# VH-VL binders against Non-structural maintenance of chromosomes element 1 (nse1): the designs that were tried, part 20

Target 1, 232 residues: Non-structural maintenance of chromosomes element 1 (nse1), of Schizosaccharomyces pombe (q53ek2)
Amino acid sequence: MEKERQDGLSDKHKFILQYIMCRTAGVDNEQVRELVQEQYGETATVEDVINELNNSLHNFDFKIKRVQDQLDGRLTLHFQNLSGDPVSQMATPYPPVQIELMRKIIEWIMKCDDYQYSLTTLQIQKLSRKEMGLAPSVIESHLHTFERDGWLRQREGIWTFTNHALAELDAYLHNEYESNLYECNACREIVIAGYVCDCGYCLHVYCCKHLAHVNCINCNTPWANATVIGRW
Short names: E, the ipSAE of ESMFold2; O, the ipSAE of ESMFold2 at other seeds; V2, 0.75 times the mean of E and O plus 0.25 times the DockQ between their complexes.

## First folded at step 6 (VH-VL; framework fv_ciduvectamig_arm2)

Design t1 (from s33 with light chain D52E S54N N55K S97Y; at its last look DockQ between E and O 0.36; V2 from the best seeds 0.00; counts 0 for: pae E 3.8 > 2)
Fold by ESMFold2 at other seeds, look of step 7:
Structure t1 (fold): chain C 232 residues (1-232), chain A 124 residues (1-124), chain B 110 residues (1-110)
Amino acid sequence: as target 1 above (232 residues)
Amino acid sequence: QVQLQQSGPRLVRPSQTLSLTCAISGDSVSSDSAAWSWIRQSPSRGLEWLGRTYYRHKWYNDYAVSVKSRITVNPDTSRNQFTLQLNSVTPEDTALYYCARGYDFWSGYPFDYWGQGTLVTVSS
Amino acid sequence: QSALTQPASVSGSPGQSITISCTGTSSDVGAWNYVSWYQQHPDKAPKVLLYEVNKRPSGVSSRFSGSKSGNTASLTISGLQAEDQADYHCSSYTTSYTLVFGGGTKLTVL
């Protein structure tokens, strides 16, 4: 194993850290596992390396967070800055108007009706025109930038948070939108793609794959009748 | 590498409080991917999970029904450790006590690192 | 009197295969696919053999395999070897954010 250095991190640890930092929208856990095995040997684990990095990073208000995709369960690693306002951190390269738009999009997603946790391009254009006076072509340009930079994702014009955005916004969403949140009863993470039973028992789409029952395990109502969260 | 080091008394009188400490190295007690458990083992009950503490967006505690009214598991972030307090002990609480890490909340928290064990006897 | 039921003992000869059962309820083994198996040699802490019913951590022999049907999970050890003589424990995640263990099974080889 690599000997301890004066800063608590080896050169190999620093290489792994830089690899993750350069991929700001997140890095596939399996790619990092392969790098760890190349640097430390086939018995080395990502978990040990990430734990050692996080022990050192905590001193500087940073961490690496593992995020599981709510649909397919893929794990990605995300470098996070724990200091300050997460929305401002997300939008540091953007002008103030774009930062304001991001705050509004977060609000509109969290407060949209009927469990959708997503907005169409038309909904965003309508809301931004009414609340900010922005033209539709400007909105499409801003949305393209947010998608490029890994903050929002869309399919067929339906926009929602990326896994990276959910990781960065976790504390913000809990502080500002507690009454609008659903949390998974399997893993306690925020749900924007999943199911909720009438009794309130809630699971991510992927976490349901681990469910061995056909009924809600809290109230025994058929799980097939649960309300869908999100559009996926 | 993650290591769990236990400390605490090995003899406790009935009706007193059993207190054990588990010091963590190589990980943080506030890790958002782990949960920190106490497990005991005796000939009559085998392995018995007692409870845990963990952080996600806030601190959580979960306790086994058998000890729920008497147990507290607390984190200590400044010393990077967690503790067991079991009140009003009886001779039935005599057991080998382990602390353990449950890792990867998506895997159902298998216990991948265990402390060395502390044999606690409850008797007069 | 454990929450999950395992046979008290099993035995087999070197080279044979054996299976250890772990039976729970619809609120634990039957609720989730979060069953784990642990091997414990005398005077040692348990060591995880399997998690998520049938997944092996790095360094665990492929001779250990797992399955589940309904409320019953199974550990199969193929090609028994002398070092397999140990106690084996199952555990399951429950519907109430807790974990439960089986009573343990003593495996005797030869």
Scores: ipSAE 0.438, ipTM 0.768, lowest interface PAE 3.7, mean pLDDT 87
Fold by ESMFold2, look of step 6:
Structure t1 (fold): chain C 232 residues (1-232), chain A 124 residues (1-124), chain B 110 residues (1-110)
Amino acid sequence: as target 1 above (232 residues)
Amino acid sequence: QVQLQQSGPRLVRPSQTLSLTCAISGDSVSSDSAAWSWIRQSPSRGLEWLGRTYYRHKWYNDYAVSVKSRITVNPDTSRNQFTLQLNSVTPEDTALYYCARGYDFWSGYPFDYWGQGTLVTVSS
Amino acid sequence: QSALTQPASVSGSPGQSITISCTGTSSDVGAWNYVSWYQQHPDKAPKVLLYEVNKRPSGVSSRFSGSKSGNTASLTISGLQAEDQADYHCSSYTTSYTLVFGGGTKLTVL
């Protein structure tokens, strides 16, 4: 492998960094692994390269975070800006009303009933009219923008956070909604797709696949009876 | 490339505190993909995991039941290191001590990088 | 006394296959699919061979394979070679976010 230059990053490290930065919604870990092996040789690991990048990036309040999909375990890499208010930084190109709508959607998702951590288009339209006075056509336009920019995803009109949004909002969600969120007892990450036992033991869908036993490890009740978190 | 460099005394008297330091290069002690462990090895017990520290949204610690009442593992982000403090040691704590990185919870934190090892003798 | 039980020793001739067992409980090997295996040569730190029961890191030979049934995990080494002579350790993640190791197995290549 090429050694680190005096400026903190080799040309090969800068190439990998640029590859990740240009893919705002995240990049597949396996694609980066292939590039790392092409640049550094067959024994090089993406983990080592990312760690070296992060050591340099920390001085500028940036980092690269690995995120595991809560359903299928697919790993993606996300370039993050750690400075400032995450919602304001995330929404820099948006007009003030759209920034406020994003703050409200975050609140509505985090406080929705029945462990859903998701909202239908109709629910968003009704809540936005009630709380912000916005028309449904305005909401549809704003939701399209949030989907395009990789902050929200939807399936058949059911909206929730993307993995990119969860990574960017991690600190914000913990600070503002700590009493409303669940964390995986295995990996400590926020759960919006998973299971929670009545005793409070909580796992992502994918983390649950590593559970070899059929009962809750904490209280020994059948895990099949755990409450589903999210709509997946 | 990640490297773990251990330091600390090799001789500790009974009832004192064993204190070891593990300096990290090539990674951060606050990495959200890693957990930082202390493991010891002796002929009678083999490998024994003692405890770890790691950061996700806050700092977490997990300790082995056998040492839970006596152990503390602390990160130091400014120096990029983590420490072992084992109180009230006895000759049974004589062992070769390793620090290790457990990498990637999604893989079950296999220990992919180890320090060089520190043989600690507890005797008067 | 280790939480996981391994045979103290095993031996085989070059080209043969051997299997090393690692038996735990429903609170470790039986609770999670987070079983790892480590190879340790004399005076060296252990090196990971397998994780998640049967996954190999890059650079580890396909001669090393793993399996698990109930509370018992197994490491199989096929096509035994002289350089395989080492100590082998299993580990498991527990329900309390701790790890436990087996007592270790000394493999002798005849």
Scores: ipSAE 0.403, ipTM 0.738, lowest interface PAE 3.4, mean pLDDT 87
ESMFold2 (binder alone), look of step 6: mean pLDDT 91; pTM 0.939
ESMFold2 at other seeds, look of step 6: ipSAE 0.431; ipTM 0.762
ESMFold2, look of step 7: ipSAE 0.358; ipTM 0.723
ESMFold2 (binder alone), look of step 7: mean pLDDT 91; pTM 0.934

Design t2 (from s48 with heavy chain S57H F60Y; at its last look DockQ between E and O 0.71; V2 from the best seeds 0.00; counts 0 for: pae O 3.9 > 2)
Fold by ESMFold2, look of step 6:
Structure t2 (fold): chain C 232 residues (1-232), chain A 124 residues (1-124), chain B 110 residues (1-110)
Amino acid sequence: as target 1 above (232 residues)
Amino acid sequence: QVQLQQSGPRLVRPSQTLSLTCAISGDSVSSDSAAWSWIRQSPSRGLEWLGRTYYRHKWYNDYAVSVKSRITVNPDTSRNQFTLQLNSVTPEDTALYYCARGYDFWSGYPFDYWGQGTLVTVSS
Amino acid sequence: QSALTQPASVSGSPGQSITISCTGTSSDVGAYNYVSWYQQHPDKAPKVLLYEVNKRPSGVSSRFSGSKSGNTASLTISGLQAEDQADYHCSSYTTSYTLVFGGGTKLTVL
């Protein structure tokens, strides 16, 4: 990678950074790879460019994080602000009550019993009425907004975090919910879709299927017998 | 530009502890995309990965089974370096020791930057 | 740990293609696509040639290519050149999330 101006950042590096920053919900790694090759030539790698950007961004409490999808392993790139309150930054366009709801939904997902790391629409409605006094129609509107904006996803009325939300909330979840959090023993990232062995070792769905031996390396129990994390 | 600079003694007596240091410039030892390894090379065994240290919300270590009872790899964030400590050495530990950066987990941590190497002799 | 098996030496003439094998087990080479190849000239540290079986870092010639089938990975050098004379090492992740290397292959360019 060539440096053209100051601080190790060329105009081409700044162009790549702006491309990623403008796509707030995250960018497919392969789209950035194509752009890197257009800017730097066919032998350039996204890994080198992102590493060089991150060396400079660290000085300003920013970074670009590569996030692996926990089911299919697809990589996306996410620009992160490491300073301040990530929930407030995530919810900047929202009214205060909607920000408060987001904080509560995060709490409720992380404190789910039985490894679910997800909530039904009914569960959210009941908890919101109990803890915030919100009507079900208000909740449905707010959930639609969170889904539209890429913070939550749902399947058949079962809601959980998107990859974008996991990237933004990474430090927050580790700081506030350490005792409720599972981490993958292969890649060390938070698990909300995966498997946990009786011994406590844990893997994402993708990591278990593609990066694990048939048995857990800690207790030698088959992964086929492991408890499922998440609903997927 | 990442550079790795090694330092440490080149002669160690049997039963002593081998201690080597790898200073990092152009990257941080606490980078959450990298892992910092020690690798040694001898004519009889070729290249042999010994272990690594890395930061992912906390510090982790992974060690080769052959040395895990004797090895420690420690980061030093204030000096931006990491160290190898190999206890109870024997002449079989005589080798050329390298530090290396592995980058990135999703690529299998290929070793893209290496130190200059330190030839360590274990002998009375 | 499991040693990966490489031929001790391989030779070829300029312009030829040569292939270096790296054979492991279902717990390393056969488990993942986390196989890397390193070139090492005399008195130098190894340099990565390939990662993820067949991906080339920036600056590595397209004459270097890789493949894997079952428990065996292969490095192919097309259009052999004098400067390709070096030692070649393979490595693989294991299912215990450790790394193993092959014994190395000395390539001689005739």
Scores: ipSAE 0.474, ipTM 0.773, lowest interface PAE 2.9, mean pLDDT 87
Fold by ESMFold2 at other seeds, look of step 6:
Structure t2 (fold): chain C 232 residues (1-232), chain A 124 residues (1-124), chain B 110 residues (1-110)
Amino acid sequence: as target 1 above (232 residues)
Amino acid sequence: QVQLQQSGPRLVRPSQTLSLTCAISGDSVSSDSAAWSWIRQSPSRGLEWLGRTYYRHKWYNDYAVSVKSRITVNPDTSRNQFTLQLNSVTPEDTALYYCARGYDFWSGYPFDYWGQGTLVTVSS
Amino acid sequence: QSALTQPASVSGSPGQSITISCTGTSSDVGAYNYVSWYQQHPDKAPKVLLYEVNKRPSGVSSRFSGSKSGNTASLTISGLQAEDQADYHCSSYTTSYTLVFGGGTKLTVL
C-alpha cells in the first residue's frame, strides 16, 4: 500500500509533526526549536524542518502555519487543514445552531464599527437575539465553550479571535471579508491589533513598536497619531 | 532539496529588455513562507538586491529603489518559475545575475538557495 | 537602497580569530535583527553563514558567530582555517521591506 512512498518522512519528522498536531491551540515556536535541536542537533532550525514537513503535507491539503502574536510578537505553530470549510471544521463537535453562531460572530467581529475587531459580551447577546433569536443565557454558555476550546479569547468581557482561530480562518477571512481586512505592511498578516495611518499604511502593535520608524514611512506622520485597530 | 535553475540570453543590446527565468524544484513559487529574489553582482557594486515576488494570499512585489522604474519580477505558477524583466538596459547593467530563495519573514528572508548565476553582458 | 559599509579586506593567520564589521543606518541594520552573512568562494554563489544576527543554518560550523550593536553588525570567525579564505557579505532587511548588501570583505588567510 505504501510501496511508492516508503521514504515519505523520517521518524524524526513524524515525531515533530505529531507534537504539533496534538496541540490544536498551537505550540510555542521556541519549544519546537528545542525539540528540533534535540532530534537533529544544535545546528538544525525550525524553519528547515517545517518547510520539509509542509512540502509533504501539501499533498494531503494540510500545512503548519507560524503565527506571530500581534501584541507581544511571540511565534506559535499551528497545524491546519487547507481543504473544506474552516468554520465547519473548527466547530465540528458543535450542534448546527452553535456552528451558525460561530459564523455570525466571525461576521460581527469583521464588520465592527470603528476598527474594533472585537465585541463585548452584551453586543454578542444583543446581535444573537436580534439575528438568531437566542437567549442571553444560551449565548453565555456558547461563548464559554468557544473560549474553552480556544476559538475566542476575552479580556474584561471584550471578545476577539485567538491566534489559533486566526490561523484556521486565514483563508476564509481573506475570501469572505476582503473589504473588511487590514494587513500589516511589515509582515503581510491580518491586523486585528495595530495601527493604520490616514495614508493607509498599517502595522501590528508589535511590528510598529519593534520594527517601524517613529513616523509612518509613507506620510511621515507619527504613529502616535494613527488610528488604533482593535482593543488591547 | 530545493534547487534553482536559471536560463536566459547572456548578451543584450543597450536599450533592450533583459529577461531571465528561474525554475524552482523542491519548493513552490507560491509558498507563503518564501520570497523569490533576483540579485546581481559586479566588480564595481558587489552584490545588489534587485527585487522579489512572493505570495501571501495574493502576489506582492518589492523592488530596489535603484531599478524600480525598470524592473518587473513575475511568478509563473504553471511552470513553477519566476522571471526578471529589466527594461532599457545600459552597459552598467552588465553583471552576474542570480536568482535566490529568501525564506520566512520572521528570519529576515536570508537567501538559503541560489541559482547557478548567469553572466549578462550589455554591449553593442 | 543604502549600501552597508564593510572593510575592503581583512587578514589573519591560521588558528586566530578575526572579526568583520558591517555598518548601516537606523533604517536597516539599526532597525531590525534581520542581518545575514554570506561566504563566497571564487566562481561560486554565496552561501548563507548566519541569519538573524547570530543564528547558524544547518551545516555551518560553530566557528562562525555574529553580534550586533546599534547600527553595526559583526561576523567573527574563530580558529581560522585556510578554507575560510573567501569574500564575506553582509545583508540587512530595511524598514521599506527591501534588502541591502554590504560592499564585501576579502578575507586572506596568511
Scores: ipSAE 0.340, ipTM 0.722, lowest interface PAE 3.9, mean pLDDT 86
ESMFold2 (binder alone), look of step 6: mean pLDDT 92; pTM 0.947

Design t3 (from s48 with light chain Y32W; at its last look DockQ between E and O 0.69; V2 from the best seeds 0.00; counts 0 for: pae O 4.9 > 2)
Fold by ESMFold2 at other seeds, look of step 6:
Structure t3 (fold): chain C 232 residues (1-232), chain A 124 residues (1-124), chain B 110 residues (1-110)
Amino acid sequence: as target 1 above (232 residues)
Amino acid sequence: QVQLQQSGPRLVRPSQTLSLTCAISGDSVSSDSAAWSWIRQSPSRGLEWLGRTYYRSKWFNDYAVSVKSRITVNPDTSRNQFTLQLNSVTPEDTALYYCARGYDFWSGYPFDYWGQGTLVTVSS
Amino acid sequence: QSALTQPASVSGSPGQSITISCTGTSSDVGAWNYVSWYQQHPDKAPKVLLYEVNKRPSGVSSRFSGSKSGNTASLTISGLQAEDQADYHCSSYTTSYTLVFGGGTKLTVL
């Protein structure tokens, strides 16, 4: 199948790029694979198309990042702006107090005790009162906005980052919270849902499914004894 | 379409440093979905993975135990290439050297693109 | 010796199915489901056939299949054809962020 290229971006590449850009919360990799095969033929791969897009996007400080869900391994593609402060990029439509709340929530998640990497609504309300003087009704409104816009997710009132937020914040978390983060020993990505062995070996929930046995690879103790990271 | 093109000396004297370069087209050496490896092949040892460099918010290197004390693999983002340096070579380092792309962790870094190969002879 | 053990050679007739084994340890083949297989024709670079034990890249024939049990992975080629005559290599990810290869298997199609 012939490809058309003009300065790194053919009309078919631009169509794929626009498809991803229009879905700001992320796009299922399999949906993009189907589009790539429709546009380029059955032997075309998502990886090659995304690599070609990223070569062109690099010149403008943009990137398409693949994110693997830490629980079920589902791959999504996320369009990123690499310019400037990631929190400012996430929070561009928000008033200053809401931007500051976002920065504090990131800090509270990264510094929370007991490997939880998540906060209850009550915890956010208490911390917001203590550190920012914000009333619970104000917090409820702001959390609704963060959930609606795809930055935070919650289950049963337990809040943490979405995959979209993890993609946007990756460099920020490494730069600002290096001493507070765990990285997966299988794939080197940040862990907010996974396991850590007493020996320090750490895996995402999904990466753990690639293990061929029930013991920690590094120290051979039962993996069932590992400390859970996150609430999932 | 990714293409890897190798360059470097074919003859190296014992105790010298073997230095090879792999130029990348169709991808970036800083791609966060790839890892960039050097692999060699000889009749006595078959294929032997030597090491890699890759970017995941920062640069990482992993090296085979057998060469870890002598090997360096470096990216060069300005030229979109990566290099192999193997110090203190002996005739046992005579091999066909390949560079290769491993395309992501989630697939176990299978090597989907290979350079053309460089036969390096270590001899006086 | 290579880190992973493969038979030095195997042979089969056209239409037959053959299996090539790749045996490692609990620190590589037995630790992860990240085993790959490569086909190498004379004077050419290897070409990936399988990854993640049994997954095929785009463009690889469904005649190639893979499996793993314990510390041993297997490549099976069904419906053997003359063009399958080549060297076959396995590789595995290790517990220490490294990769290891098998010694290679020469397949002869009779």
Scores: ipSAE 0.316, ipTM 0.727, lowest interface PAE 4.9, mean pLDDT 86
Fold by ESMFold2, look of step 6:
Structure t3 (fold): chain C 232 residues (1-232), chain A 124 residues (1-124), chain B 110 residues (1-110)
Amino acid sequence: as target 1 above (232 residues)
Amino acid sequence: QVQLQQSGPRLVRPSQTLSLTCAISGDSVSSDSAAWSWIRQSPSRGLEWLGRTYYRSKWFNDYAVSVKSRITVNPDTSRNQFTLQLNSVTPEDTALYYCARGYDFWSGYPFDYWGQGTLVTVSS
Amino acid sequence: QSALTQPASVSGSPGQSITISCTGTSSDVGAWNYVSWYQQHPDKAPKVLLYEVNKRPSGVSSRFSGSKSGNTASLTISGLQAEDQADYHCSSYTTSYTLVFGGGTKLTVL
């Protein structure tokens, strides 16, 4: 049996913490499981190590959050800053114009039409020229930077939040965009990839696999008629 | 590992309030991947889920319809515990009371850690 | 009076397979694939056996399996052993963020 030192975290705990912190876009839960087993032996669990880390981190306004992907349910671990303005914390290394662009992209995603919660590169270019006077080549460079740093993701030029960004922005989105949010009726988390029934019942794409029948649980209309949230 | 330690009186008089406390070690009551429930067990009704508290960007409570008018479940983040208050008890509230952890986020309520149980008798 | 219906008792001989049913409604068992099964030995708290209908936590024997059709979930114990003698409870998430339990089933190993 492993014995914990009285002074708090072991060097192995610190190694696990550093591993997660260095991967700001998030770490696959199974990768961390493998690492925990290498450091502590096969009887050690990710849950126990993360709980011990979070007990120490909370005093400094940090935590490690487990996030379930809205599409396929894969679990990732994210180092989260609980203090201050989350946008300014996300964008600490950026010039002021990039910080302003990130705030605008958040707004444009949250207020986009037809439940899309995503924007094309062209839409971002048009909006940024209209509202910020930025050239298209500048936007492409900034989007690449946001993708590299794990704040935005894209598929075929369609941009939205990463799981890491959603975790960091959770409180901000609730505070600033409360009327624009959908929350999953299975897990209560924000939905940017899922379905919403006309009656308002809403599920993540992944959470729909838990639905046992073909109709909306709340109003019993066919779930196939639900409006798609997001582009995925 | 997660451990749940219950405390509170084992004898309560009819019309009084039943109050139990569940102290958590190895996890946080504000964990965004857990939900904290009270469950009771009696020969006449078997296991009965009473209610829960949990944090998902804000605090939520859910209560069983059978006790909704009488129950309160509250977190205490400073002491890392949660409490049950059941008002206006009757002898039908005599049961073995458990606190338990469930996970709402990843799976539908497998109660994986349980307190030791507290047998509460409601009698004069 | 439980929200979910289980047989009061079931019995089987060592090596046999037995099945315990858990019947609810379209507002619980029929609404979600959030059915769990618990094993409870005398004077012990229940322990989770299955969750999400058929998923097994680490350390639970593969002799325990689950299924669901419509409003009825089933626990199957194959290769019955003496230590399987216990009470078995089902539970389900509801459409209103609550949970309900079955009345419990006493398994006797002959």
Scores: ipSAE 0.444, ipTM 0.766, lowest interface PAE 3.4, mean pLDDT 87
ESMFold2 (binder alone), look of step 6: mean pLDDT 91; pTM 0.931

